VHH binders against Protein leg1b (leg1b). Designs and how they scored, part 18

Target 1, 342 residues: Protein leg1b (leg1b), of Danio rerio (Zebrafish) (Brachydanio rerio) (q4qrf7)
Amino acid sequence: AVVTENGLPIQWRKAPSDLSHLPISNTGVQVNPWVYSQRMTMLKMVINATNAYMSSMGPGEQENPLWSLPLQLGWKLKSGRLADPTPDSSSTCGSEASDPVCISPLSFFGCVNYYLSVLPFLAAVETGVVSSGGHQMLIQVPAEVAQDYCSSYSDCSTKHPNTMAKWHLFFQSLRQVSQSKESDFNKKDSILGLMWAAEEESIQTASGACTERQKLYSSPEVSFQQSSVNLGAFISAAHYHASIERSGKFMSHLPSRVLQEADSPPNIADLSTEENHALYMLSWMNSINQLLGGSLVDLWRKAMCSAQAREKGQAFLDDLILDPKFPGSSLWSIICVMSTSC

## First folded at step 4 (VHH)

Design f02 (framework vhh_7b2m_4)
Fold by ESMFold2-Fast, scan of step 4:
Structure f02 (fold): chain B 342 residues (1-342), chain A 119 residues (1-119)
Amino acid sequence: as target 1 above (342 residues)
Amino acid sequence: EVQLVESGGGLVQAGGSLRLSCAASGSIFSDYAVGWYRQAPGKQRVVVASISSGGSTKYSNSVKGRFTISRDNAKNTVYLQMNSLKPEDTAVYYCARDLYDSSGWYDYWGQGTQVTVSS
């Protein structure tokens, strides 16, 4: 079992399934959200902007999985004291996220999709509680993991520029996987190999054990298998680039210790440490994807499906991820603010 | 650039044996796990065996007791010893470098070597 500094167990919970258990039991440890106030503010701004954008559409236009995201989570994302704090007049970094009407829907979807891949991951490590519209998602992490993450990112723009480079490589890798049209056999086989490796994970790492672990972190109605190919490609591409130069910092931010509190395969000793960590990470990311109401990779692929959408979405991605020197790069701005304000 | 080259495939009769080799260039195998996959005609590519950088091995149920994976880090080579071959073992066999030590995530694949088991 994984425990905090005070000897209390770490727990994973989500809305709405854990709503009936509030207030949160003292059997777990909660990381104080105000310690990460700036990052929590940015997360709330993104969530509120997403909700505001969806509410600006007609009923039939909200059938897109991304637009149904808060509904699927059982959240009521409304402007208010807790979910939508009043911004001060000097706030500018989150203005693009808080005013989505100023950007095209495809550009907004691209931004939100990548924010969803980054901000929930960072929020899960940094905070024990995420609140929205009276509902809570409790994500408890070891205090040392949260503090290590905070310290790793606190001075990234001045002392650790390589950390920013790792995030850049992560998103470049995701872009390459999502948009690859290479005729090169080796490039195609690499992408296919990553997808097939994800599908064969349960056979290779532990017969039946991976299935049991998948069931633990996902509902019977929304199975790991339904998104495993797309999610596997996303994770593998991210790891490939993040591990370049043998850097483990991206991996160290994953809450694998939290996942170890859950029921494990009958014979963990037969799995290598790396296989256990990779499997827990894949399960954790699948759980986050399900909590967010869908496949992030699939949503991005749909945004890039048409020639016009691909051109506009790619330009927006370039502005945010490929060249952080581009003016108005809101994603890099958010990551840097999160690195500074801790 | 990392390259993997398979060798040792061929035609063999049922009950026979073959030894496949996977040689790497541009990378040191001792830092990575390596896996063997196979793809039969009209089917998806499936896992056969893997070996971690520390020497831990895993096998699919269909080959347990018949196949043995091993490595020679000094030669940057991984082997698959195949005994008691069956017609259903007929496939193209691929080796792949595991991105993380036996994680099941592969970043480089070889071109494959054909194994045909008669009768």
Scores: ipSAE 0.000, ipTM 0.114, lowest interface PAE 19.5, mean pLDDT 43

Design f03 (framework vhh_7b2m_4)
Fold by ESMFold2-Fast, scan of step 4:
Structure f03 (fold): chain B 342 residues (1-342), chain A 119 residues (1-119)
Amino acid sequence: as target 1 above (342 residues)
Amino acid sequence: EVQLVESGGGLVQAGGSLRLSCAASGFTFSDYAVGWYRQAPGKQRVVVASISTGGSTKYSNSVKGRFTISRDNAKNTVYLQMNSLKPEDTAVYYCAREFYPSRGWLDYWGQGTQVTVSS
């Protein structure tokens, strides 16, 4: 059996039989279809939520850091909207990769999505052990998956270092906005502090894994030990949220509480790979929302109050439903529980 | 190579009907979900309807009860039956392939077919 962080499989099993239809590499490196799909979902969520928020804003609200930062990353606006991450909607400016004003989502995709996806995965890939509330799990990750993450990190660091730095600033600004709302987030054991530590550990681990351990990725299976409890706690929170979604419940706890009380990982062995990954991604997104003090929910609440923004949001939510077997815990359901009115 | 070709567009009076077709080639059609999208002049492209590999359908609220999406895997074709057409339905209609296994990501588009509904 393949064992990953808290028993969550990360191997892609449903790749298309006709490989000519797989997404073209936009970082100069081939990307596993599962990894690409996960990254696309995360990037599309961020872009669509930001575009929906922008559409619902009045002129005086445009100083909000969540709105302005995608523009600072060089994303080109079309009709007041950020470029869609799909290949066909990617705008090109005919500019060099160093152009600060013009950016295609496709050329930027691997770097952004690697950053968004690396937090729960890459440190565990290097260390092999996840801990939560004193419980530890041995991890085994397919060499191909580990190499995909390593190659994407190396490619992004080499080709788009400024882009990686700007995404750090984006998440930093989101945390700062959240911290200004809640004094509890200033504690040493606060969830925002844990997220920041986990982010830095993941980046350090990604660099270490790509530099020191690339030769290990030639083996069919790799096992490691985790260096930090903080990242294990973050990963465990995501898996605990996935368990809640599977049971037909919504996330009702702050991640800090989930991280403290989770003694055992959820049993998700019965889920299909696609269901398991869909639940994991939704739970990870909800965990990020809670780590940001509900900023993501507030963003979507504003979006859903506009007829135009609601239509765009519905298209995005449809894109997240991967399988009819999914237990009905859609991102919209999470948003509705947290937001009962416009 | 992957290709999607739309047909069946044209000029029709309000209250009329049209059937759009999208012929697919260059891939195993039955392995992919496909959808219809539309774009009116000066507006963004929006979803109209989609159909999964298993035949499950989804519709935008603006077309529910009026439009029907269907597929014929033997002919590698997806259809959009459009009834009770309104001037607001005037747009270029596009067929798109969804990345397998139904991620909602669109990797290939057709060139589009014009639908004009007169008042």
Scores: ipSAE 0.000, ipTM 0.113, lowest interface PAE 20.3, mean pLDDT 45

Design f04 (framework vhh_enristomig)
Fold by ESMFold2-Fast, scan of step 4:
Parts: structure tokens; C-alpha cells; sequence
Structure f04 (fold): chain B 342 residues (1-342), chain A 119 residues (1-119)
């Protein structure tokens, strides 16, 4: 929890609704309104692209491989929608309250992407970081404003606040499991791993540890404040252009053999709208796969490789993944490294 | 440590040519993609070109067909061959290695080299 100057826990009810009037902490840490506006715009694009792709699978979503992971975790399918196994008397599914909590297939990916995009900021707000000098870090997170971009999704709407809280706890538990096995997994090779690394850097700065980037700052207090600002800037950069350029950058740290097969990420200007949407979805699937301990990219790949998916999906999307001459050949390299051939 | 140093800028007439160089020191240069960026006076910094460790290249639309990016891994040097230069190519040119590390997002930039295309 974030603490006051007297060490008392701060009870956060809601995030600021107006990005132009964010409060400034006494430590000098603040949210850049331009950066947050860009991030929210990119988040909306990613959610819409994912939503469009899932819709293209057709009405048989209960047999879609992408649902196997939620189902393994206790979620149920009701009339083509995911239902939280925990009863919530305040929840509804459209016009009828047949299920206590109802999440559409599209809302699942919307909620996951939303949570992942705000996770580092939520952790910074919730943990509270205090140096030996009593310095406090307060980061204002416009989570409610970001949630407005998920208004078309039941699990992100104000109609289901308990669902959002349950998703938070769910992903927090998965993050803990993932972190406990970090020695077996190179987290720097994924966007999610980079978000955790940036978060860890903020904590390590407070404890006096320094990274190469922190060495640019002259004092521990300044380094700590700049680390928090850099975390915000990094998260914004990762989401600023939900493009293949940003998603592909994590590949720079892969072993030389993988880099030999990877192309430089193409500029958004070099791709059609359809190609950009496909690459946005693939980049987020890879990031989500890392958080969930693997398999979601494999499940998504299996959906893409199935005869039904190939017939119902868009031809160019299949070509983008399978043709090594396309600008997205680096994504094919990722799929080949993480999965067996179709 | 990664350090980048650009050179080769100068004044040229429209239609002329220049070759920029970027010398890298520190970490293993050959294993990473490296980019050229530029910033015109009073404008935002814009991406110009990128080359992968394997030699695959990409270009901004505004320079496609006029600029050629290349690298010499044995010399840890990145090049940008510029031809058919226009007044709008006037800018400070930077080489950059952008990558992610366990410490988070890292970007290494050179100090830049000025290219002036005089009418």
C-alpha cells in the first residue's frame, strides 16, 4: 500500500478522471498526461484488434482452443460466454441474470490486456516504496479512465467491479508463480518480463542498487524519482504505438541463433491496417503467454493452424505468420522457437 | 557499456551525397539491430532506417530509394549512404541501439552529426 509522510496506509478509492490535473507527490513523481493519453489510445487499439480477431472465429467459440486455459482454471461457458465460477449477486449477462458473472469471449482478452498494461503502475501504487530517508513514492494511475476504453466489455465495465477485483487477484497469483520460476525463464525476452524488470529496478533503486540507466543520475533520491518516471515512460513507450516495432524490440535480447532468423521490426507506415492489427495481436499473445507460464501462444497457434480457423480466418493473416518473406517473419521465428510446426 | 559516435556530417548542395558513420564500442555490436534517427530544427526526432544483425534493412518512406543503411561487424561500424539530398533532409543524425534488458528499457544514443543541405 502507498503510505503518507507519517507512514499511514493510503486507501485509494479511484484514479483521477482528468489527466490534465494529476496531483504531484512531494517526491516529485507524477504521471505525464501526454504519455497516458497515448497509452490509453494504444490500449484501445489492441483491445479492438483482439476483439475483431476473436469475432472472426465464428459462433462456435465453446470449441475454440483459446478457451481451454480459462476452463482449466474453473471458468465455465454459458451461451458462448465465460462465466466466473464464483457467484456474484450483483452481476448480469446482458438483459438476463442467468449467470452471476458473465464475461464474453472478447472481454477475456480485453481484461487481460488492460490488466497487463496497468500492472506495473498498480504495483508501484499498492506496494509503496520508502527509502531510508523516509522518501515516499506516489504514482497517480488513471485506471478508471483506462477502463472507459473497455466499456464494451462486461468484465471491464462499472457493472462488474467485483469481476475486475477477481481478475486482479488472479493475475497477481499467476505473477507470483511466474516470478518464483524466473530462474528457469528469461524474462527479458518478453514485454511482460521487461515490465517486471522495470518494476524491480524501482524497488532496487530504493534499496540502493544501481543499474546502468540509473548511473545517469547524480543522487539516490534523484535516481529513485527518475526510475519511477522512467518506468512510466517505458510502459508508455511499450503501448504508445501498439505496433510490431514495440513488440519486436524484446527480440533484441534473444540468443544469436534466434536473431539470425529475425527481421528488424517494420515501421507502421510500411504495413496495411490489417497487417498492423495482426501483428498487434501476436505481440500481445506472446506477452500474455509469458505471464501465464506458457501455452496461450501455442493455443492461439493451434487455432490459427486448424482447418476451421484457416477457412474462417483472413487469408493474409495466415500468410503473415507462415511466409518468412513478410515483414512479420520475426513473429514466425518466435512461434517456431516456442512451438512445434503445424 | 555501449557507446556510439557519429561522424561524416557536413554541408552539401541539393542533389548531393554524404556518407555517415557510427562507431560503436562496449558490448557486442554484431548481435543487435541498430538504427538511424534524425531531428530537424524545431521538429520531433524521426526514425530513418534500421538494419538487423543479419543484414535485413528497413527505411522510412521519406528516404526510401535515396538512403542505404549498411554495417561492418568486423569494425563495429554502422553506415548511412545518403544520395539525392533535399533541403528537408537537413537535420542532426543519430545512431541508436534500442533494446530491453533485465533492468528495463535501454536506449543508447550518439551525440549526433549535423547534415545541412543548403539551397
Amino acid sequence: as target 1 above (342 residues)
Amino acid sequence: EVQLLESGGGEVQPGGSLRLSCAASGSIFSDYAISWYRQAPGKQREWVSTISSGGRTNYAESVKGRFTISRDNAKNTLYLQMSSLRAEDTAVYYCAREFYDSSGWLDYWGQGTLVTVKP
Scores: ipSAE 0.000, ipTM 0.118, lowest interface PAE 19.2, mean pLDDT 43

Design f05 (framework vhh_enristomig)
Fold by ESMFold2-Fast, scan of step 4:
Structure f05 (fold): chain B 342 residues (1-342), chain A 119 residues (1-119)
Amino acid sequence: as target 1 above (342 residues)
Amino acid sequence: EVQLLESGGGEVQPGGSLRLSCAASGFTFSDYAISWYRQAPGKQREWVSTISTGGSTNYAESVKGRFTISRDNAKNTLYLQMSSLRAEDTAVYYCARELWGSSGYFDYWGQGTLVTVKP
C-alpha cells in the first residue's frame, strides 16, 4: 500500500467527471477525436476504478487487493478466466478447458501499460503542440485535465530528476518529429512508417508470428495493448527503433534477485548491466506510481513476487514476453529506450 | 507502396447526395481503421468520420445523421455516402489510414477529391 509520512494511505485525486470540455482545433496535430475520446474514456475508467479502490481503504490499512484494479478494468489472464480473486489465492494459471486461474502479472502489467500509453500523449498536448505539418487535428487538453491524470509530474521530476529528464527528452523528440513540415504523405522513410516497423518487430519478438499480431488487434482486451504498443513504438522510433528488439531480449534476462526482497540493496558497482536496467525499470515504474498517486507499482511488485513463488522467475518472465497479449514494444521498450537516452 | 486514392467528388446542389470512394493498395486494408477528413478553402483539415477494423463508426457533429461511412474489405475500398449536402460541406475530402492505437495519428493520406455544393 502507498502511505503518507503519517502512515495513512495516499488518497488518489478523482478524475474529471466530464471530458466534453476538451477543445479541438483543425490546426497542427490532427488526432482522431474518436480514438482520443475512446482512450480518455478508458483512462477515466482506470482512474475511477483506482480511486474507488483507494477510497475503500481505511486509515492505516495497508492491504492492496491484487484483484481489485485489474478485475474492475476487465483484464483477464491469457486463458480468459478468474476463479478466485483473493490476494492469498493458491490458484495458478490453468488449462483452457477446466483449471482455475488467478490474477497474474499480465493483468497488472496491462494496467501499467495503459497509464504509460496515455500519459505521454497528455503531457505532450499540455506542454506543447504536436504537429505533422498541419495534417493532424490539434487537440488541446486543459491544464486541469492533464494535471488530474499527471498530478505529481513536477514533484516526480524533483524526486527522480534523471528519469524525468529522459521522459521529457522523449516528449521533446515526439513534439519535434511531429512539428516537421512534410509535403509528401507517402514518403518511404516517414517517421510513421518507422513506428509501424518498430511495432511489428516488437510484436514479432513477443509472439513470434504474424497471425498472433493480427489477433492482438482484433479482440477488445488486446486493442488496449495495441494502443500501448503503438505509443511505445512511436517513442522508440523517434529515438532508437532498433531498441524494440533489444527490449525483448533484455526482459528475458531479468535477474530473479531483482524480483525478491533483500535485507539491503546491493552495491550499484556489483550489478551487471541487466541488473542495472532492471533496477532502472523499477525506479521508472515508481515514478509513474507517484504520478498516479501510488499503489500500481506495489500491486505489480506483489504480483511478480507471488508469481515467482509459483513459477520460476526467469521462465515466468519468458512466458510473459512470449504471450500473444503482451507486445514487446509496450512498457518494456519504453523503459529500455529511456535507460539508454542521453 | 501504400496508396490511397479518392474519387467521386463533383458539383451538387444543396440537399443533394454524393458518394465518395477511397481505393487502398499496398497494405492489408482490413487491418486498419480508416478516416475521412475534409479541408475547406483557406481552412485547415477537419475530421469527418472514422470506421474501425470491426466496422464501428463515429462522426463529427456537423455531419451526424447526414453522412454514412462504410467499408468493403473484399474490394479494399472505403466509402462516404453524403446526403442533405450544405454549402459548408464544400471541401476537398481526404481518406487517411489510421495508425491504430497511436492516439489517432495517421501515416498515409490520399490526394483528395473536391466536393462543391452550389447554391
Scores: ipSAE 0.000, ipTM 0.180, lowest interface PAE 15.7, mean pLDDT 44

Design f06 (framework vhh_podentamig1)
Fold by ESMFold2-Fast, scan of step 4:
Structure f06 (fold): chain B 342 residues (1-342), chain A 118 residues (1-118)
Amino acid sequence: as target 1 above (342 residues)
Amino acid sequence: EVQLVESGGGLVQPGRSLTLSCAASGSIFSDYAYGWYRQAPGKQRELVAAISSGGTLYADSVKGRFTISRDNAKNSIYLQMNSLRPEDTALYYCAREFYGSGSWFDYWGQGTQVTVSS
């Protein structure tokens, strides 16, 4: 059976025979009530899975920069959790900073991709903390998925060489910190700082001078080296990740030499610290998701492009939502790789 | 199917202003984030500015000089560039991003050249 992150089966609702009981409005634009209901079913699946991860945070819950993207879509946060969208929203989407949730089929696919990007990142952070494999990383996947991983790795290495460099630098730096004599509290903050440093190193030119941004410690007791540092964002991220354990394990043999010849992501050093951290997290999560095969991401992209070709894409998206295995099999495969316990 | 077409580039003297336009087709315009990137000769492509329903983002090097805006009725994005400097010389790209799509910006235009020279 197709399952969610918490092991519950994914259930798709068939089109109702009678639509009289369903909402008639969505963000000021009248939408077929059946389509709206199906859209909300998928959104609630994503929200429930996201909240399951957030609920593993301890009593010291704080704002997390990971939520910057849902906020860009007009989603609201309550105590570290995404607020459920309301069925009868008649508000205009996106013209104000405090606008209500934008309930659109295309925005929904964006939310799903964001969530799936977060899960591989959390699994990588957790695995790195407990990993001692030197230059080795082992990805434990079902035999059926292992073939796709090998193909995806080759494709990613060819199209995105810097993605492998990011993985290598991150886990190499993480192992060095893990071998230090620092306290566990300081190690957690240092690990997050090294994550940001590894992302920065992947963005910088091969001939570029080592900058302050590449030499990080991230702790309330230790100076963080960016002039526009948002210490609250670092602390919130550290508390979030410190509360997440055992989401997944992986190891793999990676090239020992860092690849510098490929195009790097845009140089974002000039963005504010909060914007940089949000962008770095999204960049890393997306890179890791692509390395894990990206089959669901490709499916979402194809669905979105097809939907764009149609007037609002409603009929195409309705057909996808009615598929009892969509995105279940691909979503389940990605979740299994992240958790390594499927 | 998705097309982004940039215009408005050219040769301009230091201290002057220039407005870039990007026309989008083949998509539901208002549901996406859009951004401007630039690539100078011998350098990597860098983010200049981005706009979404949640707000705007700017690179520190252009804050206070550049303004990004959008017109949903015309399916267009604009970059108003004030107080131009020789170091702003680059090929400027318009990009569309679907939030969380696996890349920050996943569709690109062909680019428009901006040269700042006396």
Scores: ipSAE 0.000, ipTM 0.118, lowest interface PAE 18.7, mean pLDDT 41

Design f07 (framework vhh_7ocj_1)
Fold by ESMFold2-Fast, scan of step 4:
Structure f07 (fold): chain B 342 residues (1-342), chain A 119 residues (1-119)
Amino acid sequence: as target 1 above (342 residues)
Amino acid sequence: QVQLVESGGGLVQAGGSLRLSCAASGSIFSDYAMGWYRQAPGKQRELVAAISSGGSTRYGDFVKGRFTISRGNAKNTVYLQMNSLSVEDTAVYYCAAEFYPTSGWYDYWGQGTQVTVSS
């Protein structure tokens, strides 16, 4: 494993300045530097969210509720990609809707995959409306769907891969409907209660959406039907949800010796800046990598892609990346395929 | 939930042909990669053929040139045309669907349909 003098992996790359010049490649086995840069940006955001979450788990102290972390970080999604952080990151309803005790990290990467699977949906619900492909679109989520998802997310068993199986169909159905006519959004078998609307006046503020979520945890009578979310975030959730099952598989590949010998993550309260915090977390990850003989990234890749998945992925790589009918696979799925090798 | 229902299996004479059909219930067929697997008595389940959402195909070595996988005019059906059948093709044939072909998990499996080839 090669690292910089500051303990950062040498593989850290910045996105090209001209993204419009970057062609789609079908070479399959090589990680695109632009894709790598975007993954590292997402990883930093999840590291920061995970640290804030762990800090909030202390007894009697509820500073950063799990479900409010995307708002604090200003996370938004558009057309399957993370948007630039918004000033709305400061908007939160406070500590009343904290669930840190229910979502215990299995490991650093277990938690990362879990957050990547659910945070796009939570960010969309809490932040409200964003642009999608140059169009402003609002999705109104029925109260029963929002309540069931929030209850499942808050349930400690939700961390098991099969616990969210019922939501895989919801996100997969939404994926298909996003490619269809407006009239298709009204079919029960296609949407599972999702309503599509183009309406700017129904925008919910982050604080307002947060308050409604808090009520949904305590009162099923409160409805998310009035809340607006963006289509891009829901589409991205469909891709990231598939990764949650591979999270459990990755944990089974980590030796208990490594978990016992690894240092505790840095205490965020002792760090002066978010930049220092990110550097300390990356150094901590590097120490775990050293305990694994430099194979941490390889173990993660193998957990995300089995031998059968790798062979099948290679067979469909051109179609997954280049097929205009397969609406751009998420950055997560592309990274999994492109980082595998024979 | 998505369900896969296979049909078209049966008993056929060596040198004959069969067409297997897999009907997918649910509204997401067009986004799925579809595949056919088979399992002969005493052997492991093996890939027969696969077709992506974009129409790219892949075949197992022992069926290449004899079998053809296709998506029908109906959006919710995938077919396996089996020509020049031999006794070695006798197996239970399973339809499978995978939303992300990179995951290595088949999201949905059919119950299987028996194909028996007699000499």
Scores: ipSAE 0.000, ipTM 0.111, lowest interface PAE 20.0, mean pLDDT 43

Design f08 (framework vhh_enristomig)
Fold by ESMFold2-Fast, scan of step 4:
Structure f08 (fold): chain B 342 residues (1-342), chain A 119 residues (1-119)
Amino acid sequence: as target 1 above (342 residues)
Amino acid sequence: EVQLLESGGGEVQPGGSLRLSCAASGYTFSDYGISWYRQAPGKQREWVSTISTGGSTNYAESVKGRFTISRDNAKNTLYLQMSSLRAEDTAVYYCAREYYDRSGWLDYWGQGTLVTVKP
């Protein structure tokens, strides 16, 4: 069976269909359309699976649609037993296969994690997991799972260990709902219970935020160690800034029209190149701000308040290098791109 | 400075074959995914193929079965073996580096090498 996509009562934001050329200079960086299409497919499936389970406390949705995610992508899972997948021969392949559509369960979860964590600037798409508050929970993943995921990517030991944990927990919560529909649906470990717990944690954190804000700005090590999801978002944002600079195009201000319509589905035919670029920037800003628990706006505002605060803020953010291979990938560079008065 | 340099382009008859190379310098080649793109005169740049750090490959539908992407990490070189060439394959071919494996962000481009398929 494949994931059901149409007829859901909740409407999700639709991403633009064509990103074969980024809205930057002709000599600029271009999004890999294969990778982009894979991310869009993955996000659509996550949104649809989440909506199906949130809407379907009845017998019609007894099977966990996440088990069919690889099938919908045209992928097959290599033989093995992690996350306890269903034994379906049409959905499995031998461990020796090198076909790119034949992946291990850990690689599949790693891909889902990666797409979710690095997509923020490409489209106005709701991920379900991010919007449900799942990113705010303390999550753990087995060391074996994290180790395998990290072996799939360069620099993975410093990138995204917590995003694998978030996906594992999300899949577990949906699996538990699928297996316990008649009871336990309001337990703390159900999808609704996890979203409620994330909301409560956010409220508690907000009450103490003012007392901890100075520590955020003066203790980059502590801030950086908070979450690899946040680190991944910083790295993608810094890369996006660097690619714009290398393309000879810099977006320093956001058009008023795009600011007003940031949360609406994009209509590419009606957007200028500048407006289309700004829409991606706004999508990215909103996503990274949410991953930072809303602190990005405060960090940006503090950096812009006065000449002395700007100099201190710039020095602090310049010291917070996201990737040693790219010394220019600092938080200051990111803040400058997002500023309406850089 | 990071640099990508394509070579191996030329003129060929329909049904012929060519092997393109992309020499990378200024970074640790084995740490990055890398792609081939092409641009026909007056058209937008089109993705052709991608290879990951682990050797996983993917291809645009228009070249699948005819082109083979590969890499030699010891030589810091990317290859594109092209066979059964068609007039539609006439283009300048570029290699492009991903920020990291399967990121989808491309940060450096080569200068290109011209492939012409003549009737």
Scores: ipSAE 0.000, ipTM 0.254, lowest interface PAE 14.8, mean pLDDT 45

Design g01 (framework vhh_enristomig)
Fold by ESMFold2-Fast, scan of step 4:
Structure g01 (fold): chain B 342 residues (1-342), chain A 122 residues (1-122)
Amino acid sequence: as target 1 above (342 residues)
Amino acid sequence: EVQLLESGGGEVQPGGSLRLSCAASGFIFSNYAISWYRQAPGKQREWVSTINSGGSTNYAESVKGRFTISRDNAKNTLYLQMSSLRAEDTAVYYCAAHRTYYDSSGYWYDYWGQGTLVTVKP
């Protein structure tokens, strides 16, 4: 067997010509407008969902695994609510084991962690329930967010059937592969283990916040294409996250950490330029999207391009860098405009 | 088919030297960053050194100054020159080829050889 160049579109293997206009910085992580906007949108969504959930909880109940995840990503509580982290592309924060480690919105390692952290909150929003060790909590989310998810599943369930079942199978498969290679990913004190526990509990506690959600949960039969996603690289990224969280080490802004096998050192898959960073993001998103038959991208699109962002959020859209000379801006527009055509 | 074949291992006294080779076939060798790893009995596999397609090198702290990685793209061969060998260098040495980017087919193409044993006897 030969690794073919045809396994990835030629434009993704070579620097795309449209990246020739990006400014190059030799002082650290280059700002990618698409990645920055995507992370800010995901971060705001997670913060909003987390704050809604915390508002539904009684005193002392904020110690469940779902809520530790934002803290471990560097989101700090202020007056009982999460605050947006200050972007810092050159450094990290937190050095104590009890302090959350800050994650830069500009890091690729942060991007993988945002993808993983967003999914449990999306499940919680859709089910209206967050599970915590057998204790179920009702959450309150903005009506527009809940409506967007219900509309997405009702209108597009025939286009993307069994969306939640595919998502559940993806995380089950990831857990099984991780357990065979990296038993520590399945430990309760691992950030990845906490996420998997929260996601599985959320799936199993579908309370019917949307009738369409109940339909999806009642039909677990889906096609699962493990060969369409790079599980090794995905697990490697998750392993680095878990290892850093446990060791109290500062998070790296180098994307090479997210491309390696769990036992591989940080410099094996080194990405040295903004073009390489963009290629990694596009390839990773494509692989995940292929595994879930478009379901994951559809969920991200619906979440990030909610009614508030698309129809009422002109000022919010100012946070998106809509400059056509940056390829990330074009991809972001494609993500937001793509029709599920139900 | 992709193949990586290591050679050059053997028994050596402390302070001795060995040169390992890794012959590659079935892929475009010059496009890959290639690494040496080692695994001692009962231990996890650990990274030793990497050389990228451009010839830049990096080393684990434990071997820095003692080991030198190099490549010959015309011969599709990777080398590891080991000097000042110590008892803790005893391990099976593997070479590995890693893709820098995700393949749209969804595989991380880590190609591993069968390994070559290096024993440093006191």
Scores: ipSAE 0.000, ipTM 0.112, lowest interface PAE 19.2, mean pLDDT 43

